# VHH binders against Small ribosomal subunit protein uS2c (rps2): the designs that were tried, part 28

Target 1, 281 residues: Small ribosomal subunit protein uS2c (rps2), of Bigelowiella natans (Pedinomonas minutissima) (Chlorarachnion sp. (q06j20)
Amino acid sequence: MNFELKNFNTIRINKNQTILIKTTNLENSSKEDTYQFILKMLKAGVHFGHKIKKWNPKMSPFIYQKLQGIHIIDIIQSYTYLKKACKLVYSKSLTDNYNTFLFVGTKKQSPIPNSIFYHASRCNSFYINNKWLSGMLTNWENTTRSINTLKYLKVYQKTNMFSKLSMKTHSIIDKKKNRLEKYFGGIQNMTSLPSTVILVGQHNEITASKECRKLGINNITILDTDCNPEFVDLFIPANDDSSSSLNLILGELQVAINIGRQKFCENLKTWKNSSSILKQI
Below, E stands for the ipSAE of ESMFold2; O stands for the ipSAE of OpenDDE; V2 stands for 0.75 times the mean of E and O plus 0.25 times the DockQ between their complexes.

## First folded at step 17 (VHH; framework vhh_vobarilizumab_d1)

Design u3 (from t3 with D99E G105N; at its last look DockQ between E and O 0.82; V2 from the best seeds 0.00; counts 0 for: unsure alone 63.9 < 65)
Fold by ESMFold2, look of step 17:
Structure u3 (fold): chain B 281 residues (1-281), chain A 121 residues (1-121)
Amino acid sequence: as target 1 above (281 residues)
Amino acid sequence: EVQLVESGGGLVQPGGSLRLSCAASGFTFDDNYMAWYRQAPGKGRELVAAIYNDDSTHYADSVKGRFTISRDNAKNTLYLQMNSLRPEDTAVYYCARDEYEWLTNRYTDHWGQGTLVTVSS
């Protein structure tokens, strides 16, 4: 029983709850930095899954234990998969300037839509946080037409020609623009299909996930204990109900994207200057 | 110590093929972004192809369908198979790696010395 304690650290979650973390599963970069980040994840509630009855048995490898009627997600695996996802989005930011990421999460009555908007906006990325319309990616021609109509109506509403139209025509155009803004506003500057889609709320976003698979688009998904990992290319096992958990995970992805974009911009400056110098000789 | 050594460059006629190799050491191969870049005379350096840590790939529009990036993790070698070569593919080709440490957000790149590819008749 006590023979395993030397390979574990204990972390107190609250007065009555303590979790053992196996230290031999941590990466060798910096144990203190890793440990402090795992503490941050625990404080954010990343490890709290759904009630035991709601679980998907295929999430079994990512469940640490049962506690107080819910499944507890293995926080070491959450950390490991988050690291992999952050490295991936950084690298994708290096190779494609700005048309790479689409954040998707539309579950009403949850923190997901707001968290999606907040983090996508802060890394100059695209988002869909109201409703996924079937064919948004697989029927890209139709999506592009809707985007172009939205852009046109926004400009048109500011023209003198528009100001001369009847009140009825104003209302019709305003309603059409508001509907298009609702569904397409977050992707109005997306000129081509994204290279990577970040999904939250698998049950609500099954259509988006299937479209990504059909098109060969990378899909990064936050998976709670009630989700199916077989539908996902890369996932982060984590609590998808808590604002603090979502904001921690999406925040790390946001930062990694921004760092990669920073490096891309630095590379362009260096390459431009070198080209100019070479032409002078 | 990260070390990247390119080979396989040379002179080839239009429509021909070459395979570039990049022997790599000093890092975990399957945990890293790797890419091929090229620089033609009088032009800036540009991305040709990349392979990500999930084994997905990216190609510049000018080489799609003609070039294939791949790697052999057992040999720590990155490849670029170049088919249907054109005179505009003439350049020095560089193997590159970008290192990103997630928790510190530090980044460092590593470059090979380059291998010359000349496409002419």
Scores: ipSAE 0.661, ipTM 0.876, lowest interface PAE 1.1, mean pLDDT 82
Fold by OpenDDE, look of step 17:
Structure u3 (fold): chain B 281 residues (1-281), chain A 121 residues (1-121)
Amino acid sequence: as target 1 above (281 residues)
Amino acid sequence: EVQLVESGGGLVQPGGSLRLSCAASGFTFDDNYMAWYRQAPGKGRELVAAIYNDDSTHYADSVKGRFTISRDNAKNTLYLQMNSLRPEDTAVYYCARDEYEWLTNRYTDHWGQGTLVTVSS
């Protein structure tokens, strides 16, 4: 779908159709910065939902308008919820550097898996972008076993012992390792349950969402117009089908995580130094 | 101007309870990360409890099950209910706000002056 940004208040979907942006809920203190960022979101296509017929009625509060058979997401709400999510993940990172983030998105033939990998990696977070296997979180013992097996095999393959094995045996081990890497590679260094799950593609990740809920793990989900907002603690109404949209949203989240972790480290240094000074007095 | 003013500190016997309050002004209270920190004599500052912008909470291991952080948005007040107090809880307790400016990737923290809690027989 072609669109053009006319100004902060209007977007053009085609030559004859425009949408007026509701700006009444924006805070005045950083209006210009907010304005520029919202334009960026629009340019990235964050406001494009699915076809009208695919919508979940529960998303109605977050839908601004119908245009050319597509739902337009309320970009102001997208902004607001993204902001909230960024603040949350920042704060989580601030309070405990051991807080682990797990990025989840496995939808095939979509930009989601690559985006998940890219942004999770950039903030040294864990990810599942191939397939969610039932029980990954709820059966953590089994997951840990699989992870350990993967780690073991990786080390084993580098040993002289491995080189002495038959070709057949090599093949078997390699296949097993590759399979484990495929599913658990993104969490191979995860030693405990994640504190927060960032989920993209709700329909494909229903099992993951249910496991989060069962375990009381905080779940942040990007929700498109076809999703159910009742299944998540915090969500960001947004286009989850566009690489540009996903990269913008996940990019902001991973940056917030990194900055929070940085602040955490700075605080620790400062507090340790203070303790040392007090001991000398 | 952001202001944080702690109150409720004092002398209490081991096993006793105190409730600390932090009156906040100059910002939207419910959309912010708030936390209690403490600094014991001769020790560094440490996080005690935090409340996030989604109202979820975090506690240091040393205070889990004994302390409860909460807030009243209508009053712009942060609370720390401290039960089963121990001598090792003796410290100056600080209320803090940390604001993440996500558009500029900047953060700002604000601290109260602190309130002294002494747990002693």
Scores: ipSAE 0.846, ipTM 0.943, lowest interface PAE 0.5, mean pLDDT 90
ESMFold2 (binder alone), look of step 17: mean pLDDT 79; pTM 0.796

Design u4 (from t3 with D99E T104R; at its last look DockQ between E and O 0.68; V2 from the best seeds 0.72)
Fold by ESMFold2, look of step 17:
Structure u4 (fold): chain B 281 residues (1-281), chain A 121 residues (1-121)
Amino acid sequence: as target 1 above (281 residues)
Amino acid sequence: EVQLVESGGGLVQPGGSLRLSCAASGFTFDDNYMAWYRQAPGKGRELVAAIYNDDSTHYADSVKGRFTISRDNAKNTLYLQMNSLRPEDTAVYYCARDEYEWLRGRYTDHWGQGTLVTVSS
């Protein structure tokens, strides 16, 4: 298909089909920047939903139309919610000593686990991309024990005492360490519960979503047309099956987190340098 | 042109209450990050309370349960209700806002001139 944005109210999907988009939510002073980003989202396939049969009716407000057997997500709403999410994670990064980000996405045979790892790693954030174990957050004391065991085994394997153990004992310890690394490696340096969880693949991560809600942890979720928006605090209606769509969305969140953390650090530097000036007021 | 003006500071006894206000002018009040910071004499500036663009809040541990941040978009005003005040709360309190231009990867922040709060027996 060939996508052209002829004006803010009309997008051409192919030679014979055109989508009408309301532009009342776009900022006047940045209309060209907004237009170019929406084109980028369209090229990444952010707007391609699931087959009509698989939809969740509660996603109806976020579906623009049906096209060739699939739902087309309203790209203006995708943009609006992504903007809101980026501003939110930026703002939470300004208070990072109270806020920690955790990226979650474990759907096998999809681009989700790799995209989660890639973007979380590039904004000094934590991730779970293999398997969510029930109680990972709600039973934090147990999770902390598992993390500490993993750290201990990684050090223990380097000792001379370990080198003198039987081959059978070596194998048992290595298997235990590898299992813990699989589940807890992405959170091994996490010292407290996260304040914000970024979640992809709602159907695979329903337990993680429920744990966030129980604990009052913010949940930002990429929702495709087959998802329930009522289970999340902030959502981005978007294609969650495409590597290009995921990397665009998670990439913008990654950048926002990094910029907010950089500002936090620069503010601390500035405020330390000025503290002696205020002694005489 | 863009201005944040704090008010409501003053002298108060330990255990007392104050409500700080921050009136915004020169722009339309919106759902950007806003926060209260404070700076005691000889100390660095520190976060007291923040309100995020989804209206969720965060508080420094030293003020949790005693202070409440809120905003009124119709009045273009940010508030900090301070209860059970302690001598350690003595500081100049600053109102701040931060506008994140996410498509450009930039930010613009604004600070008030501050309002002095003194908690003394």
Scores: ipSAE 0.626, ipTM 0.865, lowest interface PAE 1.3, mean pLDDT 81
Fold by OpenDDE, look of step 17:
Structure u4 (fold): chain B 281 residues (1-281), chain A 121 residues (1-121)
Amino acid sequence: as target 1 above (281 residues)
Amino acid sequence: EVQLVESGGGLVQPGGSLRLSCAASGFTFDDNYMAWYRQAPGKGRELVAAIYNDDSTHYADSVKGRFTISRDNAKNTLYLQMNSLRPEDTAVYYCARDEYEWLRGRYTDHWGQGTLVTVSS
């Protein structure tokens, strides 16, 4: 779908159809910055939902308009919820229990898996972008066993012992390692349950969402117009089918995580130094 | 201007209870990360409890089950209910706000002046 940004208040989907942006809920103090960012969101296609027939009626409060058979997401709400999510993950990263983040998105033939990998990696977070296996979080013992096996096999393959094995045995071990890497590679260094899960593609990740809920793990989900907002604690109404949209949203989240972690480290240093000084007095 | 003013500190016996308050002004209270910190004599500052913008909470291991952080948005006030107090809880307690300016990629923190809590027989 072609679109053009005319100004902050108007987007054009085609030559004859425009949408007026609702700006009444924006704070005045950073209006210009907010304005520019919302334009960026629009340019990235964050406001494009699915076809009208695919919608979940529960998403109606977040839908602004129907245009050319597509639902248009309320970009102001997208902004507001993204902001909230960024603040949350930032704050979570500030706590003294180094919080872990797990990015989840496995939808095949979509930009989601690559985007998940890219942004999770950039903030040294864990990810699952191939397939969610039932019980990954709820059966953490089994997950840990799989992770340990993967780690073991990786080390084993680098040993002289491995080189002495038959070709057949090599093949068997390699296949097992590759399988484990495929599913657990993104969490191979995860030693405990994540504190926060960032989820993309709700329909494909229902099991993950349920496990989060069962365990009381905070779940932040990007929700498109075909999703159910009742399944998540915090969500961002947005286009989850566009690489540009996903990269913008996940990019903001990973930056927030990084900045929070940096501050966490700085705080630790400062407090340790202060303690040392006080001991000398 | 952002202001944080703590109150409720004092002398209490071991096993006793105190409720600290932090009156906040100059910002939207419910959309911010708020936390209680403390600094004991001869020790560094440490996080005690935090409340996030989704109203979830975090506690230091040393205070879990004994302390409760909460806020009243209508009053712009942060609270710390401290039960089963111990001598090791003796410290100056600080209220803090941390604002993530996400569009600018920076953060700003604000601190109160602190309130002294002394737990002693």
Scores: ipSAE 0.850, ipTM 0.945, lowest interface PAE 0.5, mean pLDDT 90
ESMFold2 (binder alone), look of step 17: mean pLDDT 82; pTM 0.826

Design u5 (from t2 with T104K; at its last look DockQ between E and O 0.01; V2 from the best seeds 0.00; counts 0 for: pae O 8.1 > 2, placed apart)
Fold by ESMFold2, look of step 17:
Structure u5 (fold): chain B 281 residues (1-281), chain A 122 residues (1-122)
Amino acid sequence: as target 1 above (281 residues)
Amino acid sequence: EVQLVESGGGLVQPGGSLRLSCAASGFTFDDNYMAWYRQAPGKGRELVAAIYNDDSTHYADSVKGRFTISRDNAKNTLYLQMNSLRPEDTAVYYCARDDYEWLKGHRYTDHWGQGTLVTVSS
């Protein structure tokens, strides 16, 4: 495809087709910032959906057109929903330490697990990128026990008592620890339920989505053209198969979370200093 | 220009109720984080309740079940319904907004009202 920026209202998808973008009555710098970001989204392939025959008709409002056998996602709606999601995670990060984020994406042979790990790690957040076990959130007491067992085995394996055990016992303990690390490693430091869950790959993560709804936990989901928007409260219509698309979207969420956490810390410092001054007088 | 004006504070006996209001102007109300904070004499400012741009809410543990945050987007007004008031709730209550500009270098600007005094005593 051929991407040219001809003017603020037009982005060319190919030689014969363009997308019309409207920013009625916007200030020039705001309009320019918006168009530059939309160009970045287009270069990342955010707008490329799945093959037409794989689509879910309920995604129809978020599909711009058909092009060369695939659906093209409405990039303006992708932008609008990403903006809303970024504002939400920023605001959640302002509140206190109870606002924790869990990134979830386990689809094998896709860029999803690696992108999930990368971005969660960069914003002091937790992740599940191997397999979602039923009840990981709804049965939090059992999940906590599994986390504590993992932490115990990690320490125990480094003791002299462990080094003196038989080879059979070594193997049993190693296998148990490796299994727990596989499923719980990304949440081993999560001491309470997350306030917000970011999901990628709806088909693989339907159980996680249902647990969030049961518990009243906010979930943010990236929805491709083969997904069902009825199963999610807040979503970003976008390509979920491309590493560049995922990294752009998760990267914006990552930065918003970090900025909100930074503001929270700055607020606490300001309020502490004001309290100290009042005590002195 | 963004302005926040609190009202509804006053003197109330323990166990009583008050409803605080925050009239807002100069922005699109439903696009922003809004919250109530309070500051008691000799203490630092603390969060009481927050409402997010998806209308979900958060409450401090000390007020959960007694206080309710809400907003009316048509009137550009934020509310805090305070029930079962205790002497510990005595403080100046502030309405706050935080405006996050994620494309403009991830800038944030907060605005605060002047505060309204709530006194809970006999």
Scores: ipSAE 0.632, ipTM 0.865, lowest interface PAE 1.3, mean pLDDT 81
Fold by OpenDDE, look of step 17:
Structure u5 (fold): chain B 281 residues (1-281), chain A 122 residues (1-122)
Amino acid sequence: as target 1 above (281 residues)
Amino acid sequence: EVQLVESGGGLVQPGGSLRLSCAASGFTFDDNYMAWYRQAPGKGRELVAAIYNDDSTHYADSVKGRFTISRDNAKNTLYLQMNSLRPEDTAVYYCARDDYEWLKGHRYTDHWGQGTLVTVSS
């Protein structure tokens, strides 16, 4: 779809359809910048929900309209909630550099795992993008043991002793290391429970969500039209199926984290993103 | 296995009417986007009409007001009522199951019928 900003209130989405922007909900003085950002969100496909039949009725407040058999998410709300989420992670990053962020998204045959890895890495955050194992957070002792084993094996494989092992033994150790790396590689340097979890793919990450709740860990979740908003305290209504949508949303979040950390640490290099939603905060 | 079988094509005079049917099997019919396409001799295949899972419809400009797409979910059958037929409507008409690729943000067809020939001639 091609989008064109006609004025501050109307965006053309195709030859015959327009989306009205509710300017009353925008608080910033720079309306032009806000509208340009919203246009960027639309171009990224943030507003595309699921097929109509797949929706959760509880998402109705966040649905703008039906278009070609799919639900269109209210892009203004998406913007508002994204801004809120960015503000939160920014604030946490600003408080101290000990706050850790865990990005979670494991849905197979989707853009989610790669997007999780990419953006978590860009803000030196931790990630789970392969599989959530039950108890990863609630049984932190076991998780720590697994992490330590992984670290040990990585070091061991670099020793002369390892090179002298039989092929069979070598294979066993390698398999174990690879398995641990597969599941714990993204958290191998996480020494404590995360302060905030950023979660993508609610249906696939129910266990992770439950563990966050049990432990009182803040959970920011991207919610598509098929999700349940009652399961999360902070969320962003948005398309969670498109790489472009995910990259925009997770990109803004990771930038917010980085800027917060930079401000906290005055000696860090300047990180400027003129398109960042933080300019609107 | 997904199957789409068109029927109802034939020879009709200009101004006449024809109703095409598409029998669908092997998938949840009411949960899918269905469409009619056509291909005239020497031309590319083009969208004629589409019906979505909320029963909303879309028509090509060339057939708007003349053609009606509908479905019977109980029978897993897609229909195309064609009225006021014109010689330029002559084509092979295809039933299709459409879906949406979220990665690229576009609709695509993943299954086609064999097609049924519609000839409009005096």
Scores: ipSAE 0.016, ipTM 0.276, lowest interface PAE 8.1, mean pLDDT 86
ESMFold2 (binder alone), look of step 17: mean pLDDT 79; pTM 0.795

Design u6 (from t2 with N53E; at its last look DockQ between E and O 0.01; V2 from the best seeds 0.00; counts 0 for: pae O 6.7 > 2, placed apart)
Fold by OpenDDE, look of step 17:
Structure u6 (fold): chain B 281 residues (1-281), chain A 122 residues (1-122)
Amino acid sequence: as target 1 above (281 residues)
Amino acid sequence: EVQLVESGGGLVQPGGSLRLSCAASGFTFDDNYMAWYRQAPGKGRELVAAIYEDDSTHYADSVKGRFTISRDNAKNTLYLQMNSLRPEDTAVYYCARDDYEWLTGHRYTDHWGQGTLVTVSS
């Protein structure tokens, strides 16, 4: 889909369709930069919701219009909430204590797991992108035991003792290690509960969301038109089915984390992103 | 198995009318985007009309005001009422189940019928 900015108020979607941008809701003085970023969001498909019948009525305030049988998300609100989320994670990364971030998204046959891994890794954050096991956060003691076992087995496999084991024993140990790596590999270095969870795919991650609430952990969730905004304190209304949309949103969040950490730690390398939404904050 | 079977095609005089039907089976009919396409001799296949999940409709400019797409969910049947037919409307008409690629928002067809021939000639 091709987009063209005609003026500060309207964006052309195609030959026959135009989206009106509600510029009154924009707070920054540099409207042009904001509009360019919004255009980038549109190009990434951030505004594409689900089929009309799949929607949660509670998402109605964030829906702009119906287009060709799908809901279009209000891109201005997407921008606003993304900015808010970036500000939050940036602020968290500036605190006196090193704050940990956990990226969660496990939906199979979707771009979510790969996007989670990619962006979590880029900001040295933790991730769960295979499966959420009940109690991962609420039963932190058990999680810690699993992590420690994984670490132990990884070291053990590098020893001469391991090489001398029977094939059967070797296979058993390897299977156990691989299983633990599969589920806990993304959090193998997490020594405490995360300060903030970034969650993608609300329907698949309801258990994770509940655990966050129970423990009072901040949860930022990308909400598509089929999601429930009441389940999360901070959210970003956006397309969660497109890799391009996810990469844009999660990309901005991870950049915000990195910039915050850079400011916090003088020894960190400079991180420059001219397209970062933080420039609008 | 998904099946789309078109019927109602034939020979008609200019200015005449024809109603096409498409019998759908093997999927939830009312939960899908349905459309009519046509392919004239020597030309590419083009969208004629589409009906969406909320029963809203879209038409190609060339058929606006003349063609009407509708559906009967109880019968799992898609219709195309064609009025004021023209020689340039001569084509094989295809029933289609459409969807969207969420990466780009691009509309695509995942299932086609076999088509029915409509000939408009004096």
Scores: ipSAE 0.022, ipTM 0.286, lowest interface PAE 6.7, mean pLDDT 87
Fold by ESMFold2, look of step 17:
Parts: sequence; structure tokens; C-alpha cells
Structure u6 (fold): chain B 281 residues (1-281), chain A 122 residues (1-122)
Amino acid sequence: as target 1 above (281 residues)
Amino acid sequence: EVQLVESGGGLVQPGGSLRLSCAASGFTFDDNYMAWYRQAPGKGRELVAAIYEDDSTHYADSVKGRFTISRDNAKNTLYLQMNSLRPEDTAVYYCARDDYEWLTGHRYTDHWGQGTLVTVSS
């Protein structure tokens, strides 16, 4: 992509589209750093919404314009909300050893499940990328039982007693373990309810969103133009169909989580600057 | 220039109460992460309570139900109300601010007060 900045605040989105950037409305970050990141967001396609006819009118405040039958998301708002989300997950990861992040995205035939798995794995977080089962959080006791059964079967399949079972019984147990791995593998080491849930693809994850609301668990959701912002505590208006868009947004959240966890560990290990006051105790 | 000044520490008997204050200056106090930490002899610095950018709060398990964090954005002041104090709460208490500088190399800037001593003894 080629940009002309000489006489106008414009960016060429693709070979036949341009957009006007209003630089006076940018956040208090360095204007150059902010501008370069917005260019990265535009190159990743963060601003491409859905067809106009599929929009949810409640997303109107987050739409910049209509181009060629598609809504264009206000990239400055995408930036602002992504910044808020990154600051929040950093702060949450800074404060507790047991701060649990759960990434959720199950939309089949989209980049969402793979992106969810990739980024959750890179920040030692949990994920659900196959199917959200009703009650996974609201019926936590049942979920814990399913997790414990999965762990038991994984160990049991390696025992001598298992090796002596009939072929038919062997197959039944394998099928049960594979089903549990499919749905619970991403949370098998989760010992308590998550403190933060990151959702992608609101339409496919409405049950998860409702469970978070019932339990008072905050969620961060990527909202495309066909989504309802009323079901969300914190959202990022953005394209949820593009691999580039998802990886940029989830990647920034991943990095923020990792840096906060690193800072938490450093706080536990390094206390040098407080030693003079400690002599008084 | 960011400045954090704690006050309100002292000697109390078990079961007593104290209210710590942290006067803040040199930054936009609204929508910042702020927290109280404590450090006892021979131990690391422990998070006590936090107030996040969205004004939600977090408490260490050891203080839940006994301590309350709050802030007054008009006065740029962070508070920690400590009730039902125990001898194990004896520590130097620190006010902290941490700001994640998202775009500038994914770095953070933290600021700490000098601390205020809380001693709980029978």
C-alpha cells in the first residue's frame, strides 16, 4: 500500500479506496507512534466491516462511512478501545498469580479458532475453540468433573489394566477421552473460574457471553458491525473475519498479558529499593 | 513528575482499624491502575489491593472482606480502609501506580511511594 501525505491527511486503503485520517482526534500517545500503528491496523484490514444490510444499528457510533456496500469501522475508535483493552489485561495480569485468561472463539470455517489457540497458547492462557457447551462456567462443578474425568482417562489409557481390556471397551474409552479432549482440552489445567474472558465472534458465542454476565466475569469482545455492544463490558470495534486483523488484535493482548505476568514475577523477586524502610520492622 | 505520598500508618492493636491515604500528583489520576502493596521483614512485596482502569477492584485472599480500596478522583487520592487488623498485617504499605505504554516498545512505567509503616501488636 502507497500513501500520499503531502497536502492531505489521507491513506489509500487499497488500489481503489481512500480514507481521510483526522489527526487532531488522536490519543495522547506520540502522534507519530499512533499514526504508524493506525497504518498497521489499516494494512491488516481492521476497519472492514460487514455488508451494510447485515449491520446492527447499535454499532452506528463506531462506523466511519459506507463504501461499496460495506461499512467501514472508525479506525480511531478501534485504536482507542484496543489501547484500553491492552492496558486492562496488563493490569490484571500484574496483580495475581492465578489471574486466569480464557480466550473463546469457535466459528467454524473462519480464522477465529486457530487464532484463539495460537495466541492463548503464547501467553499461558486457556481457550475454548471448538464448541462452547452450555454451563461451562455457570455450572463450574460439572465442568470440573469433566476436566477431572479427562485427566483420569489420559492416565488410565497408559496403565496395564487398560491394555488388557477388550477391543470394544478400548474403543469406547478412546471415544470418550477424545470427546472430552475436544471440548475441555483447552481448559484442563484451569482450577478456578477465569478472571477475564476474551471473546471473538459474538454470534457464535452468545451463550458464553450470557454466562459471563450472570457470573459477573468481565469479557473483552471484538465487535464487528453486525454485533450488539449491549452484551459486552469492554469491546474493540474491529473486523472479526480477517486473519490479519485478528492476529494483530489478539497479538497485542497476548503481549500485554505476558509483560504484566513478567512484571508480577519481578515484583516478587526484586525489593532492593524498599530496604531502608524494612530496617525499621 | 509523578509523586505518591502515603500517610495514615501507625500502631494498632489486633482487631483495630486504620485508613491509609495516598496523595498523587503529576499524572491524570482518572482511569489509571493504582494499587496498595505491602512488605514484611524477610518477605517479598505482596499485592494487597488494586483498582483497575475500569474502576473494578481486586483484593488478596488474605485481606478480602477486611480491607477496602477506593479513590477520589477529584482529590487525586487513593485510600485503603483496613479493618479487623491482625498481627500478620504488620508491614510497610506502599502506594503504587503502573502505566502500560502500549505503543512505545510495549514497556511500562511504575512509580512507588516511600511507604508508611503499619504495626499490629497485642
Scores: ipSAE 0.591, ipTM 0.848, lowest interface PAE 1.4, mean pLDDT 81
ESMFold2 (binder alone), look of step 17: mean pLDDT 80; pTM 0.804

